# Ledger of designs, part 77: VHH binders against p49116

Target 1, 238 residues: p49116
Amino acid sequence: EGPLLSDTHVTFKLTMPSPMPEYLNVHYICESASRLLFLSMHWARSIPAFQALGQDCNTSLVRACWNELFTLGLAQCAQVMSLSTILAAIVNHLQNSIQEDKLSGDRIKQVMEHIWKLQEFCNSMAKLDIDGYEYAYLKAIVLFSPDHPGLTSTSQIEKFQEKAQMELQDYVQKTYSEDTYRLARILVRLPALRLMSSNITEELFFTGLIGNVSIDSIIPYILKMETAEYNGQITGAS

## First folded at step 4 (VHH)

Design t30 (framework vhh_enristomig)
Fold by ESMFold2-Fast, scan of step 4:
Structure t30 (fold): chain B 238 residues (1-238), chain A 119 residues (1-119)
Amino acid sequence: as target 1 above (238 residues)
Amino acid sequence: EVQLLESGGGEVQPGGSLRLSCAASGFTFDDYAISWYRQAPGKQREWVSTIGTAGDTNYAESVKGRFTISRDNAKNTLYLQMSSLRAEDTAVYYCARYKGSFLPYRDYWGQGTLVTVKP
């Protein structure tokens, strides 16, 4: 028993690659995104409830929700990442690409719509001034989602999600007591995460990965890393 | 299976010329923009030139006026005509298929061809 999350799970500190290039490039974007993904996976595996589900279940769970966790991480770390600058650079390259591929007009539109949805989500979270405790519990709510196809132990996952929801409610009620509807405003933001394509997220942020590698294929490897390997990935050490 | 195979590399004197070729197979060549990249010893891979589906071309500042990219859609082949070669042009040259909507994104690479400019 005890709380689902401890104070250690509220700490979420992204270390950016240095130096920042004068002009953003695919390698810098990919390394920044990879550090955030690795930080997010390390955060998830450090939760005792997550560990209690067992390796097969926890791998399936993360494969189902990594894009939601990653997007919440982008919103939480938007200032540290200069995310608006990264997205503006991507849009600029996308516009310049229109003349080079006559058949990609629809694809360019889909990618631009995804970027717009991502910007809207991050702006909504910033406007609400979501704090570190709220982000930790929102991540826990999306992590412990029992309704993804193919999951096992769905009753236990649902129990952990409900616990996350209760603990978030208790926190918001005590910390933002004068704002009766704050929790509702926060929670109605979450469904938008499921409308964001994981394929487009991979194209925008993880194209620098060598070869034909998907995030889905590397998740089991990331989850099995030792702590030293995680620290190396999130700090850029070899 | 998508393949890109470069050829035409070799040793050349400063001021000399070489023509590189990239033979493409396993996809509809006409539908993709294709780029040349190079990687000098001890350096990161750098973009050299791109040709779009309409034949529009772009060049890195360091090669502008000296290199010419072209394509032959009937032969599924990309070319890089290099002139006025300098010692700093020494590198392995790679052909890369443009991934689609985002210019820095390349999804398939050739094996590379070595160009050595000996002073």
Scores: ipSAE 0.011, ipTM 0.180, lowest interface PAE 9.3, mean pLDDT 83

Design t31 (framework vhh_ozoralizumab_d1)
Fold by ESMFold2-Fast, scan of step 4:
Structure t31 (fold): chain B 238 residues (1-238), chain A 120 residues (1-120)
Amino acid sequence: as target 1 above (238 residues)
Amino acid sequence: EVQLVESGGGLVQPGGSLRLSCAASGFTFSRYYMYWVRQAPGKGLEWVSEISSSGSYTKYPDSVKGRFTISRDNAKNTLYLQMNSLRPEDTAVYYCARDLPYFSGTYDYRGQGTLVTVSS
């Protein structure tokens, strides 16, 4: 009965397309986001507890939480991705193309609110100076969420979530012993992840990739990819 | 489950007319601005018309102004484009769209399109 995550699960290294273009475009943004999504999916499938749930259960689990995992990945990799620059380019494009009385006001408002929430979340995580171990366990807590509709083996999922919470607590208490309230400050950030729309995430980051299929539809295929195929996708190697 | 299905395209001679239709489903059609966009062979997407949710506001680029008329029937969840005085340069696949792109060439809920060919 060892720890839920090994030291290998703490390592989370995103390789960006090189170089970043002078003018940001949909293809560069989508390629960058795809690499992060594939890295996040590979991270999840490498966890022994995740594999122990069985293929049907673990696929349903990732379908339910991919947006939360992806958003945590955006926060963790924000500097590597130059995320603030990407979001600024999107906002600038929207502002330049929009006239107030000519567009769907509801959709524009939803997209701008989503970008604001994403920026606020990433800034909060940066201010807290969340380390790699803390990110790994936060991802595990959202991955092993027993409260999504339609899940089987919910008792086992709940036990893995509890184990992730306990191991995070032990780490924070030992590593940041002088900061009595650090764990509480970290955990109260998690509910915000469920307020971010997966549909808007798809629209902002995956428009060039999904074509006629949703992220939900491709998840089973990503989870079944062999390591060589996965490495080709996340690094851009043919 | 947003769907847009265009129809009404075909072959027409210069100076002729066509009326395009778009059947919308999976969303509250009456609450959205709607658009017609076209793509000529080997070229990018070009916006050709927009209409407000109520139908009281419409806008057109100079290339089609005075020749094309956008309209909607919110009771039938249907968008229309009346095209008059058609020119060879109007030859394109015509799409209806629910919202404008965030970047060039990307549209929120665009259908499969309907081909309009203007030639003698």
Scores: ipSAE 0.006, ipTM 0.186, lowest interface PAE 10.0, mean pLDDT 82

Design t32 (framework vhh_ozoralizumab_d1)
Fold by ESMFold2-Fast, scan of step 4:
Structure t32 (fold): chain B 238 residues (1-238), chain A 119 residues (1-119)
Amino acid sequence: as target 1 above (238 residues)
Amino acid sequence: EVQLVESGGGLVQPGGSLRLSCAASGFTFSRYYMYWVRQAPGKGLEWVSEISSSGSYTKYPDSVKGRFTISRDNAKNTLYLQMNSLRPEDTAVYYCAKGTLYPESFDYRGQGTLVTVSS
């Protein structure tokens, strides 16, 4: 009946750790990424349609798409994060590691290709000048993907995805009425998100903060802690 | 799914030797930098040694340099630490750690193996 997203779901404000280090600092990268991941899960949990699917479905959806949500978040927050500076520092480190045999050449190649794909994606989004409403709906389209294995409410998920697509179309046609092809240019960028390895994203951005556990393993706890905060019943730690 | 299982610890007299082993599974062992780290009673984690994916590069802190030797067998997915001339201050739980993409950053999952150096 009502819109899938409200204006509160368009607001997406990342607060960075301070100060920014001058040189590559894995703890700074991981803390920044962790804040973005928590912000992304908090965003998803706040959507009434998402809540309506139930906790088991919510966990399955986020486990399947966290890398896509995170990558959209990186693109949206690229300026705040100085993401280009972070990626350049990582690339410099990896290139030096080749010369000193500190990492496998095959491993470095995989990671460098991933960074290149990430840079291409973020640059494409920047060139399109994607606004906050467009990012919110793109995240919703990714979140409500009915085609992941093991989902139990696929018809309802598909309904929410279609609603997200229709609301994005309505928004773009009204706001950018003079740009007939804008929606098509935006939507053709989404398939690239599924080609990026979640394992490489985890190694680049979450080393040392997650400790001995995978993001897959912590997702249920993050989703539960965010819900508890809204109710004022529990105060949680990172 | 990533598993690191340490073994070889025990009680040894000062001046003695021990060889620690780490059996790795759930990742492509031959592509990762590997570490040994330890935690002494009442102390934080201390880096003990590191080895490149091929085994051609190794590094040690001054506290163990010349006494400890790290090595690996990529065919067997096994990491080793040869400890010689052991001292009471080497008493600690020793952990095998999978390297990350970043310098001196590591992921460890096992319970470790206890090394006690006592007379």
Scores: ipSAE 0.145, ipTM 0.554, lowest interface PAE 5.0, mean pLDDT 85

Design t33 (framework vhh_ozoralizumab_d1)
Fold by ESMFold2-Fast, scan of step 4:
Structure t33 (fold): chain B 238 residues (1-238), chain A 119 residues (1-119)
Amino acid sequence: as target 1 above (238 residues)
Amino acid sequence: EVQLVESGGGLVQPGGSLRLSCAASGFTFSSYEMYWVRQAPGKGLEWVSEISYSGRSTKYPDSVKGRFTISRDNAKNTLYLQMNSLRPEDTAVYYCARGYLPWSTEDYRGQGTLVTVSS
């Protein structure tokens, strides 16, 4: 069979809703994050190996790993999002909440630690100068994780993950041939993604969603929307 | 402790002017959107003006547009409202308020300053 990812899967271009407003607001942050989340799910749905697993497995995988995919997307798109500016504004708000006694010290500590972990992750990826191919394969390794509870078809998922790992190794060895330890430096960054709370990510970036709608409940609709789009393209092609 | 202290209210004749001030302390003033809101006797809270954290963007409802001007001095941690061509219907308690950022914390408002427009 051919490679797990094609050149089309390397392209990952986030379109921001507008230039960053002069004053930040929850709506702008939520819309920007939602666009990144949609782009990430669209990217996953376009992978033939992912499609081959079937709709139920696809939903379960994305529900399990959306926070990891989203965080990789934040790192990859940090510049276009002006992520450092957004995070600085949030940190300033947290510091003021300490003085106002509006949030418990424990809660503020949890959220602050999450932001510091996110900043450290994005900085480490920038320092390593992770390229588009490396990001695509890291996202594939995260997506095809066989170890999430409740998954079926774990053997097939594991084979796709191993294929992603092999293709990343081949790419890094060919492209960065003089840096014998680059792959190891890249891969040791991945465990940090699982230490980041999906609940805290949801509170920071998705609070402005209409009603109390969870990311977990939105995922099947986004994936179904993407499937309908692909079916339309297939039907319209002659 | 976050504090917003309004001043400058008083009795003024129709057509007159007043300048309200709000002294902010206990937070990084330059990082927040700031608002003026008012409440007339027996009425609900009404938004009067807003200003971005840098001071470059301002917004007003039609009821005060062209008569009121919001401004800020980030070096002095002070918010201002210049009120011109005052009308009897502008009579209200005026509150200084700071902006909101994501997670369930409420906007902070000051104690208010009374503006009475009457002869």
Scores: ipSAE 0.013, ipTM 0.140, lowest interface PAE 8.5, mean pLDDT 82

Design t34 (framework vhh_8cml_1)
Fold by ESMFold2-Fast, scan of step 4:
Structure t34 (fold): chain B 238 residues (1-238), chain A 121 residues (1-121)
Amino acid sequence: as target 1 above (238 residues)
Amino acid sequence: EVQLVESGGGLVQPGGSLRLSCAASGRTFSNYAMGWFRQAPGQEREFVALISRSGGSTDYSDSAKGRFTISRDNAKNTVYLQMNSLKPEDTGVYFCAADYPLFGTSEYDYWGQGTQVTVSS
């Protein structure tokens, strides 16, 4: 009983590494992306419904949807991250890679299509002027997805997703009462997240990750991280 | 970061052969151009061999041409250097290196710790 999300779940504040380097590099981009990923996973951990599913289910859910959560976070924090500048730097480097035979034309095409899809998604969310409550519910809908292969407790996950959908509907209808089709415009954006390659996202944003470990492999450790250790990661402070 | 671990070095007689291996940790190995470098005592690191991301192109230093062959197995995340007709002048620490094609600011961004090759009787 009670709402799925509280006002505390609407707050989503990304702190960027400082100072910004004069030239963008893999380490700065990785640090920025890691902070967003850590913030996203800490956000998920704070939801009572998520906690109630248990550690094994929590790990499986986040492993299945981290790319979707991360992409929603990129859209929500695009201005703070200067995402357009990061993507422009990546595009420039990809063009140089063609000339040096470091990356094939087919691979460049795949990566460029991914960047284009990411830009389209972020632009569509910006044009819709998605607010903090709407982002929180969209992230909850993505998190509580019962249809990923290998999940257990799918009936409970589906109930939480339906609750998120209901609460989003109630919020939008109350807050944007004059915009009859706003909810539909928001929801039709979600399928695009499933078409985003997690491998390409990892290559673009997490290539500087220490120990050359996959995001999939570190997820259980981040989810079990203590508050003090987590705060050190998201602020970069000692 | 990419972790690179070289192996296969050792002591060999002049005219002998060694096969060096470089194992890369991570899922992105197939997106990197890979190279071998060596450092002889009292010298700076010098280029030995290069293989493109696809394996479709290779390049060799003048000293390595005709004697050394670079290859890669993207399924095993491994690059190899087959060294034939070894000479005492080939003695040194051999390093593998990876250049990250999306964010390399230099020709090679990641380096292994190296493996010692000694050519002597």
Scores: ipSAE 0.007, ipTM 0.224, lowest interface PAE 9.2, mean pLDDT 82

Design t35 (framework vhh_8cml_1)
Fold by ESMFold2-Fast, scan of step 4:
Formats: structure tokens, C-alpha cells, sequence
Structure t35 (fold): chain B 238 residues (1-238), chain A 121 residues (1-121)
């Protein structure tokens, strides 16, 4: 009945590890990326509509869209992260890997294409000067995607996605009333998120994770643990 | 730190098959991508195959595609290279390696001593 997102859902504040090392290493990059991923999952879990879908649906949605949420977060927090500096460091390390013949030519092309797509996406968002409300609704649109394989409750998910789209349209029309094509320019950026490989994102940003854990494998456990803690605080339960 | 020991090499005729194993010791095997490299007599070491930490992503040289399969068993701390349709040009010492391929440094790059593969009639 009420709006899909409240003002609290517009706030998205990334705190970077401190101090920043003189030479960027895998641990600093992984810690920074992990903080952004956790912030993104916490943001999603704070949405009442998301909570209403239930734990299993929540897990399926985040597993399907974490790379899209993460990439939107990279674009939104690009300056706070010094993302261009991180990507330059990754490129320098990749050049060393190329010289040591540690990767195939096909993999090198895939990784370079991924970096270029990421840079292009972030540059397009910066050029459009996407604001905090717009980012919140774009994240909601990708989160409430009914078209991922294996989802249940797809009609309800679609309803929430349509609500996000409608509220974004209302916001843009009121705030940017003189820019007739702004909403269209923003929305045509979203399909590019699905062309970026989650496997390559994981290898570039999360290679410092300990143990035999993929992002896909840890998401269900993180979401379940945080939900239990959150409910314990609100209801006063043990 | 990891220590790597290769096995499974040998002499095989053209068209034959071999399965190489690389046993890792140390607690941090699962923190690394694992790869296979080879070195022919008088040549530099070249890339053959790579598998990601989770096993969800693999990468192969053009010469290995369609003939070789890399896999890992993190419970056994072992990486494998199944080699089919072997050719004389596949002859060389095969090394396994552990590292972070997008963030390579000597500190994170571990190499085994190698196992000899000879493809000859």
C-alpha cells in the first residue's frame, strides 16, 4: 500500500578500510568489495516488500542478482572506493599474469572486456549524474526481477518491480521535469548489468576470500544469519 | 604456504590418455586457483589449464581445448588434468601451480617439481 522504499532506503554509505595501502593488494580490494556486498545485502533486507516474500525467495533473488546489485553499488560508490585506482591496479596485475603466461588469450579478452564494460557502465551513470533516489530505485528494479529461473512467487515479485518502476518514474518526472528522456536513458543502462559475468566479478574483487567459498554459496547463510539477528533485536526474542 | 607434488606422467603412444594428479599439502589449498603448465625440451614454460578456487570457472590453452579437462577435489587437496587424444607435441614436463592469477606475485605463486609426459611411438 505505501511506497516501496522509504527515505531510509535512499541512504547508502560505504565505509572503506583504513588506511589505504600505498600499493593496492588483493586483501584491500577484497575487503572493500566485501563491505560493499554486505552493505548491498543489508540494504535489500531492510525493504519491507523484500521481507514479505519470505526467506527462501529472498535467498533466490539475491543469488540471482548479487552481481547486478554489486555493479550498481560500484557505480554509486565509485568515488568513495577510488574505483578507477582499483581497476588500474587489477590491470597492472593482469599484465603481469599475461607476461607469465598464467591465462589463456580467451580469458584475457573476457577479463579486459569485463573491465571495459564496468568502466563504461560507471562512466554512463556518472554522465547521467544519477542521484541517490534513482540508485535506490534502480537497485529495487534489479532486486525484484521476476525473470530469473527457478523463482517462486513471480507474480508478487513482478508487482514489486512494477511498483519500483512507477515510483522511479514519478520521482524523475517531478525532480527532472525539463528532461523528457531522462528515465529512458537511465533504464536502457540496466540490461548491460546482465551481460557482465558474475564469475569474473568474483575473481577480480573477491579472490582474497578464505577457503573454498563462492559468493553464490555464502549468500544463503549470510542472509539467514542476519535475518535471525535482526528479528531477535526487534521482537526481543533470544 | 602450499607444497605441490605431481604424479601420473609417463610414456604413451599418440592418441593415448593420461591422468595427472597434483597433491597439495598445507591448510591454504582452497585459497588458490590451481593451474597446469608444461615445458617442452629447450622451450619456455607455457600455460595449459586453470581452475578457479571454487571450481566454477576453467580456462584452457588453445592446444588443450576439447582434449584436456582440469578438475579439483578440495576435500582431498588435489587438482587433476585428464589428458585425451595425446599428440607428440604434448611431450614435456607438466607442472602444477597455485596462485592468484589476477594478482600474481612471487609470494603467492607456488610450483611443483613437475612430472614427465612423453608421447612417442
Amino acid sequence: as target 1 above (238 residues)
Amino acid sequence: EVQLVESGGGLVQPGGSLRLSCAASGRTFSNYAMGWFRQAPGQEREFVALISRSGGSTDYSDSAKGRFTISRDNAKNTVYLQMNSLKPEDTGVYFCAAGLPYFTSDEYDYWGQGTQVTVSS
Scores: ipSAE 0.299, ipTM 0.694, lowest interface PAE 4.0, mean pLDDT 85

Design t36 (framework vhh_8cml_1)
Fold by ESMFold2-Fast, scan of step 4:
Structure t36 (fold): chain B 238 residues (1-238), chain A 121 residues (1-121)
Amino acid sequence: as target 1 above (238 residues)
Amino acid sequence: EVQLVESGGGLVQPGGSLRLSCAASGRTFSNYAMGWFRQAPGQEREFVALISRSGGSTDYSDSAKGRFTISRDNAKNTVYLQMNSLKPEDTGVYFCAAETYLPGFSSYDYWGQGTQVTVSS
């Protein structure tokens, strides 16, 4: 009955692992990305509506949307991460690899296109000067997407998404009253998130995961870990 | 593909020294930052040291600073880890890794099989 998001959900602070090394490496990028992924899941887990869906639905929902949520996080934290520096280093390496036998030209093209889509998305969000409240609601709209295959409780998920949309509209109308088209400009950015391959995101940012594990395999672990800690504080005596 | 082969591991007493070598095969070794990592039984793999493409910059874990020195010889496609003042806590399998931004190639494709370092009396 209350608002979908509280003021605590606007706070999204990424703590980077030590200073960026002089030479960027797969492990630094992977640790940085992992911290963002953990922060994103912790953020989602803290939403009462998300908890109300139950553990099985929560896991399925995050598995379906983690790439969209992660990409929004990259855009929001682009400055803290020095994302442009990371992407420039990757692009430079890929261009040099064209002359090598290491990668097929088709694979290089796919990755380059993904990087350009990511840069365009982050640039568009920066140009719009998306604030913390807007990012929180965009993440909520993405999180509560009822249209992924295999989901249960889709009517409940749809209601939460509509509530997120309504609260975003109310916020933008109040805060940016002079900018009649701001909400439309923000919302037309969201479809681009679904055009980005989760497999390529995983290759770019999570190649350094030890044990060659997939994001799909670690999502249940992260959510269960956060869920267990949260439930211990909520259902425990005082 | 790049293949990495570690050598130089063994048994050494506390306070001793050991030099690990990592021989790389394949083209463009000089395009990669090279690192050393270690893993003790029941623990996660941890970072030890990193050296840039040219050898002009190096980074170390807090546990390695002042005791370990990473170096490379690009003419020989080899990376070294000189370990001094070894402690029992340094015991583990030491892995050489080539840091890459080649999407579609897992980091394990550019990891060696490891060399055992045991610091015991």
Scores: ipSAE 0.012, ipTM 0.160, lowest interface PAE 8.6, mean pLDDT 81

Design t37 (framework vhh_8cml_1)
Fold by ESMFold2-Fast, scan of step 4:
Structure t37 (fold): chain B 238 residues (1-238), chain A 122 residues (1-122)
Amino acid sequence: as target 1 above (238 residues)
Amino acid sequence: EVQLVESGGGLVQPGGSLRLSCAASGRTFSSYAMGWFRQAPGQEREFVALISWSGGSTDYSDSAKGRFTISRDNAKNTVYLQMNSLKPEDTGVYFCAAGSYLPFRSTEYDYWGQGTQVTVSS
């Protein structure tokens, strides 16, 4: 039976579009976010436990948790993405939209609150100095969430989540043996992921998607991609 | 507020090893994540390795994983890159960089060294 995750699942390397434009635009932001989304889904589909649940369950799980996985990925890759620069560009766009009456004040407030929650989350993860193993297990815990509506294999999903929690505990206790409360500080961060709207994440990062398609609509296609196509998306090669 | 100076570069044969050092000056070194980047002839600057402010977390590019080890000594304000099993493809100028863990910083890495040349050739 072995561990839920292998060392290969700790590796999470985002390759950014090059070159970075002088002025950030919706296409660059969308391409960067799409690469992170594809990397996150490819990471999930590489887990044997995830594969064992079957295609229908895999699709339902990822549709339910993609925003949580994506947000963990943003925190993990904040430095390589220059996430603060991207968020500053989005804030500038929102400020211009207020001045031009293109968006309601209530909508702009919702989006700004989302950005503040995202910044707080990323900052808290950075202050805790979350490592690659911890990120891998946190992603596994949110992936194998049995409590989303409409799931059918809930007992098996719960068993995989418990296995992820146990392996994270074992890792933290062995690696950070002097910090008795580290695991508790890490786990208490996770509920914040469910306070962030997937619709607002989609608006902020995926506005440049061709064909005005939703993330929900593309998830099944991403999960069905051949490994070569997946690798092409995350590296920009075709 | 931090200045970075790289050292340890040189000419080495394929399969050889080099240890790069980056000495930092400034009061806030221990607050920064530290990275190594390289730029091969005719190529864009690429990420090689990252170490968190505490030293508790590291990350590597796919090409560096298994061959390179990043470490830091906060008491000495120094970060290191141990490079083993060097290949001709590793040839380039290696840069040390200091970055903030604060998401409000507008750049990924705020401070850069001048670089040190690594040449892997027989």
Scores: ipSAE 0.000, ipTM 0.084, lowest interface PAE 19.3, mean pLDDT 81

Design t38 (framework vhh_enristomig)
Fold by ESMFold2-Fast, scan of step 4:
Structure t38 (fold): chain B 238 residues (1-238), chain A 118 residues (1-118)
Amino acid sequence: as target 1 above (238 residues)
Amino acid sequence: EVQLLESGGGEVQPGGSLRLSCAASGFTFSYYDISWYRQAPGKQREWVSTIYSGGRTNYAESVKGRFTISRDNAKNTLYLQMSSLRAEDTAVYYCARVSPYLGFEDYWGQGTLVTVKP
């Protein structure tokens, strides 16, 4: 019935807001992160297998895995986003908060641990030199996760996940034939994504989101957007 | 050491104007949303206005059209331009830093008194 992903699903181009502000702020970070989130959801929506699951299943699936998709997108687009600069600004704020003893030490610890895990994840992906095909299939593997609570059509989701795994294996074996253990090194990185709190990701990257809305609440609306509206969000047009 | 220091308060007649300032130090001012609050004698602290790090502003309905919040990131200073002042605007005015990770005000200034006296 053909491959799960086409060459169009390998292309993942993030356009950053311009100009970059003189001082990094939560709204610039939020706009950058929102563009990445919209790009990630447009990517998912364009997959025929994803569309075949139906609107309700699509919404539930993305609500369950958006943090994993977003984190993979951060790793893939780390250089374009200047992610290290963004994280350095956040760390500077947290260091000031520790010295002041005004914020909860427990909360600061949770956020610092999250940043450390995110940095380690992005560094490991960079060290492995994960290519665009590998990122596309890793995103497909996390998207088609049958093990999230409340999902329907779990047997179909599992079949699509297995298809993604098989196609990734085929690609890696053909492209990196000399590196027998590359696939294993890539796949063992995925469990770390489940350890990253979606609440902390939302706070770090989406605090500037206007109207007191959660990512969970906007997902159904983003998934219903026309391609032109998605492109507008990704580029900041209209 | 994070510090917020308000100034510019005083006595003014109804219909008058005052400009409050809040000098910030010890943190990256441009990174934070900063709010103005006020507390009238015997009342709870009331939110007045917020200026977001991106420059967007929001106002309590009671002050909308009369007060203007602004910031100077190079000077680490927050402003509140108050016009058409009313007796009910009499309060101690506080600036407060909004934590981006906790989503609430984590540091407060000492306050500056505004008295609208006929």
Scores: ipSAE 0.000, ipTM 0.159, lowest interface PAE 12.3, mean pLDDT 84

Design t39 (framework vhh_enristomig)
Fold by ESMFold2-Fast, scan of step 4:
Structure t39 (fold): chain B 238 residues (1-238), chain A 118 residues (1-118)
Amino acid sequence: as target 1 above (238 residues)
Amino acid sequence: EVQLLESGGGEVQPGGSLRLSCAASGFTFSYYDISWYRQAPGKQREWVSTIYSGGRTNYAESVKGRFTISRDNAKNTLYLQMSSLRAEDTAVYYCAKGLTPYFSQDYWGQGTLVTVKP
């Protein structure tokens, strides 16, 4: 009945906790990542098309794609988060630890490869100078992915994804009219998101969560939060 | 989900011995440093011991020579053998998984209470 996204969906402002400490700690990283996760969930829930899918379908959809949404959010908010500084500090710590643990070498290697993939993705997005409208539509394209196993209403999800693709195309053609291949350069970056492990993302960014809670298990509760509770989480006001 | 389930706590006399166990699930146990922490009433959580995935061990000064940490990777189980127990060892003992091997630690367990009666 109208555009998939409105101008309100372009605004994506991460509020960081207290000044970044001089020495990296997992509490700061976890708080920052949690704020980004809550902001991303609030963004998705605000889309009328997303709500129209119904609670069971929209919850399953977010469970399947939260890591892709989160990674796009990391790229979009990389400067606000000082993400390159955070990742460099983690790499330095892991490099210093390698000599002490022969049996964990394979796991350290997997984590280092994940960090490398994340850095390459964020660098590629920065080089393309992706704007807020482009990020909003890229997030919509990954959100409305009909090809995750176990999804219902896949025809409706596919229609919403196609609508997101068409609106992105229209925006890019009008705004970057002299760059004929910009849309293609942007879209070919998306498959890399599927190669990134959600388990390693949890270990890097959410290890400070208290209790036996995985991101998959909390998603239904986050999606049901009242707007005031979302706002408290993304600003740290609670 | 990551789960750590501690057991083996109870009442013991000063100078006695006790063995704690921690059963792990939801992650590749052999790849992680696993630690014991404790919290006495009214005090902050205190690190007790770590066993690294490579088999190396480390201990807090207060427990060196009295406690022995060990692991059984085939059973996904962590142990803490406590000897020469003192009243100040009275605490809830927690098993914790590290972020990667060395970066950070989370408390996923419910804890097990050790009471040393003077």
Scores: ipSAE 0.000, ipTM 0.173, lowest interface PAE 10.8, mean pLDDT 81

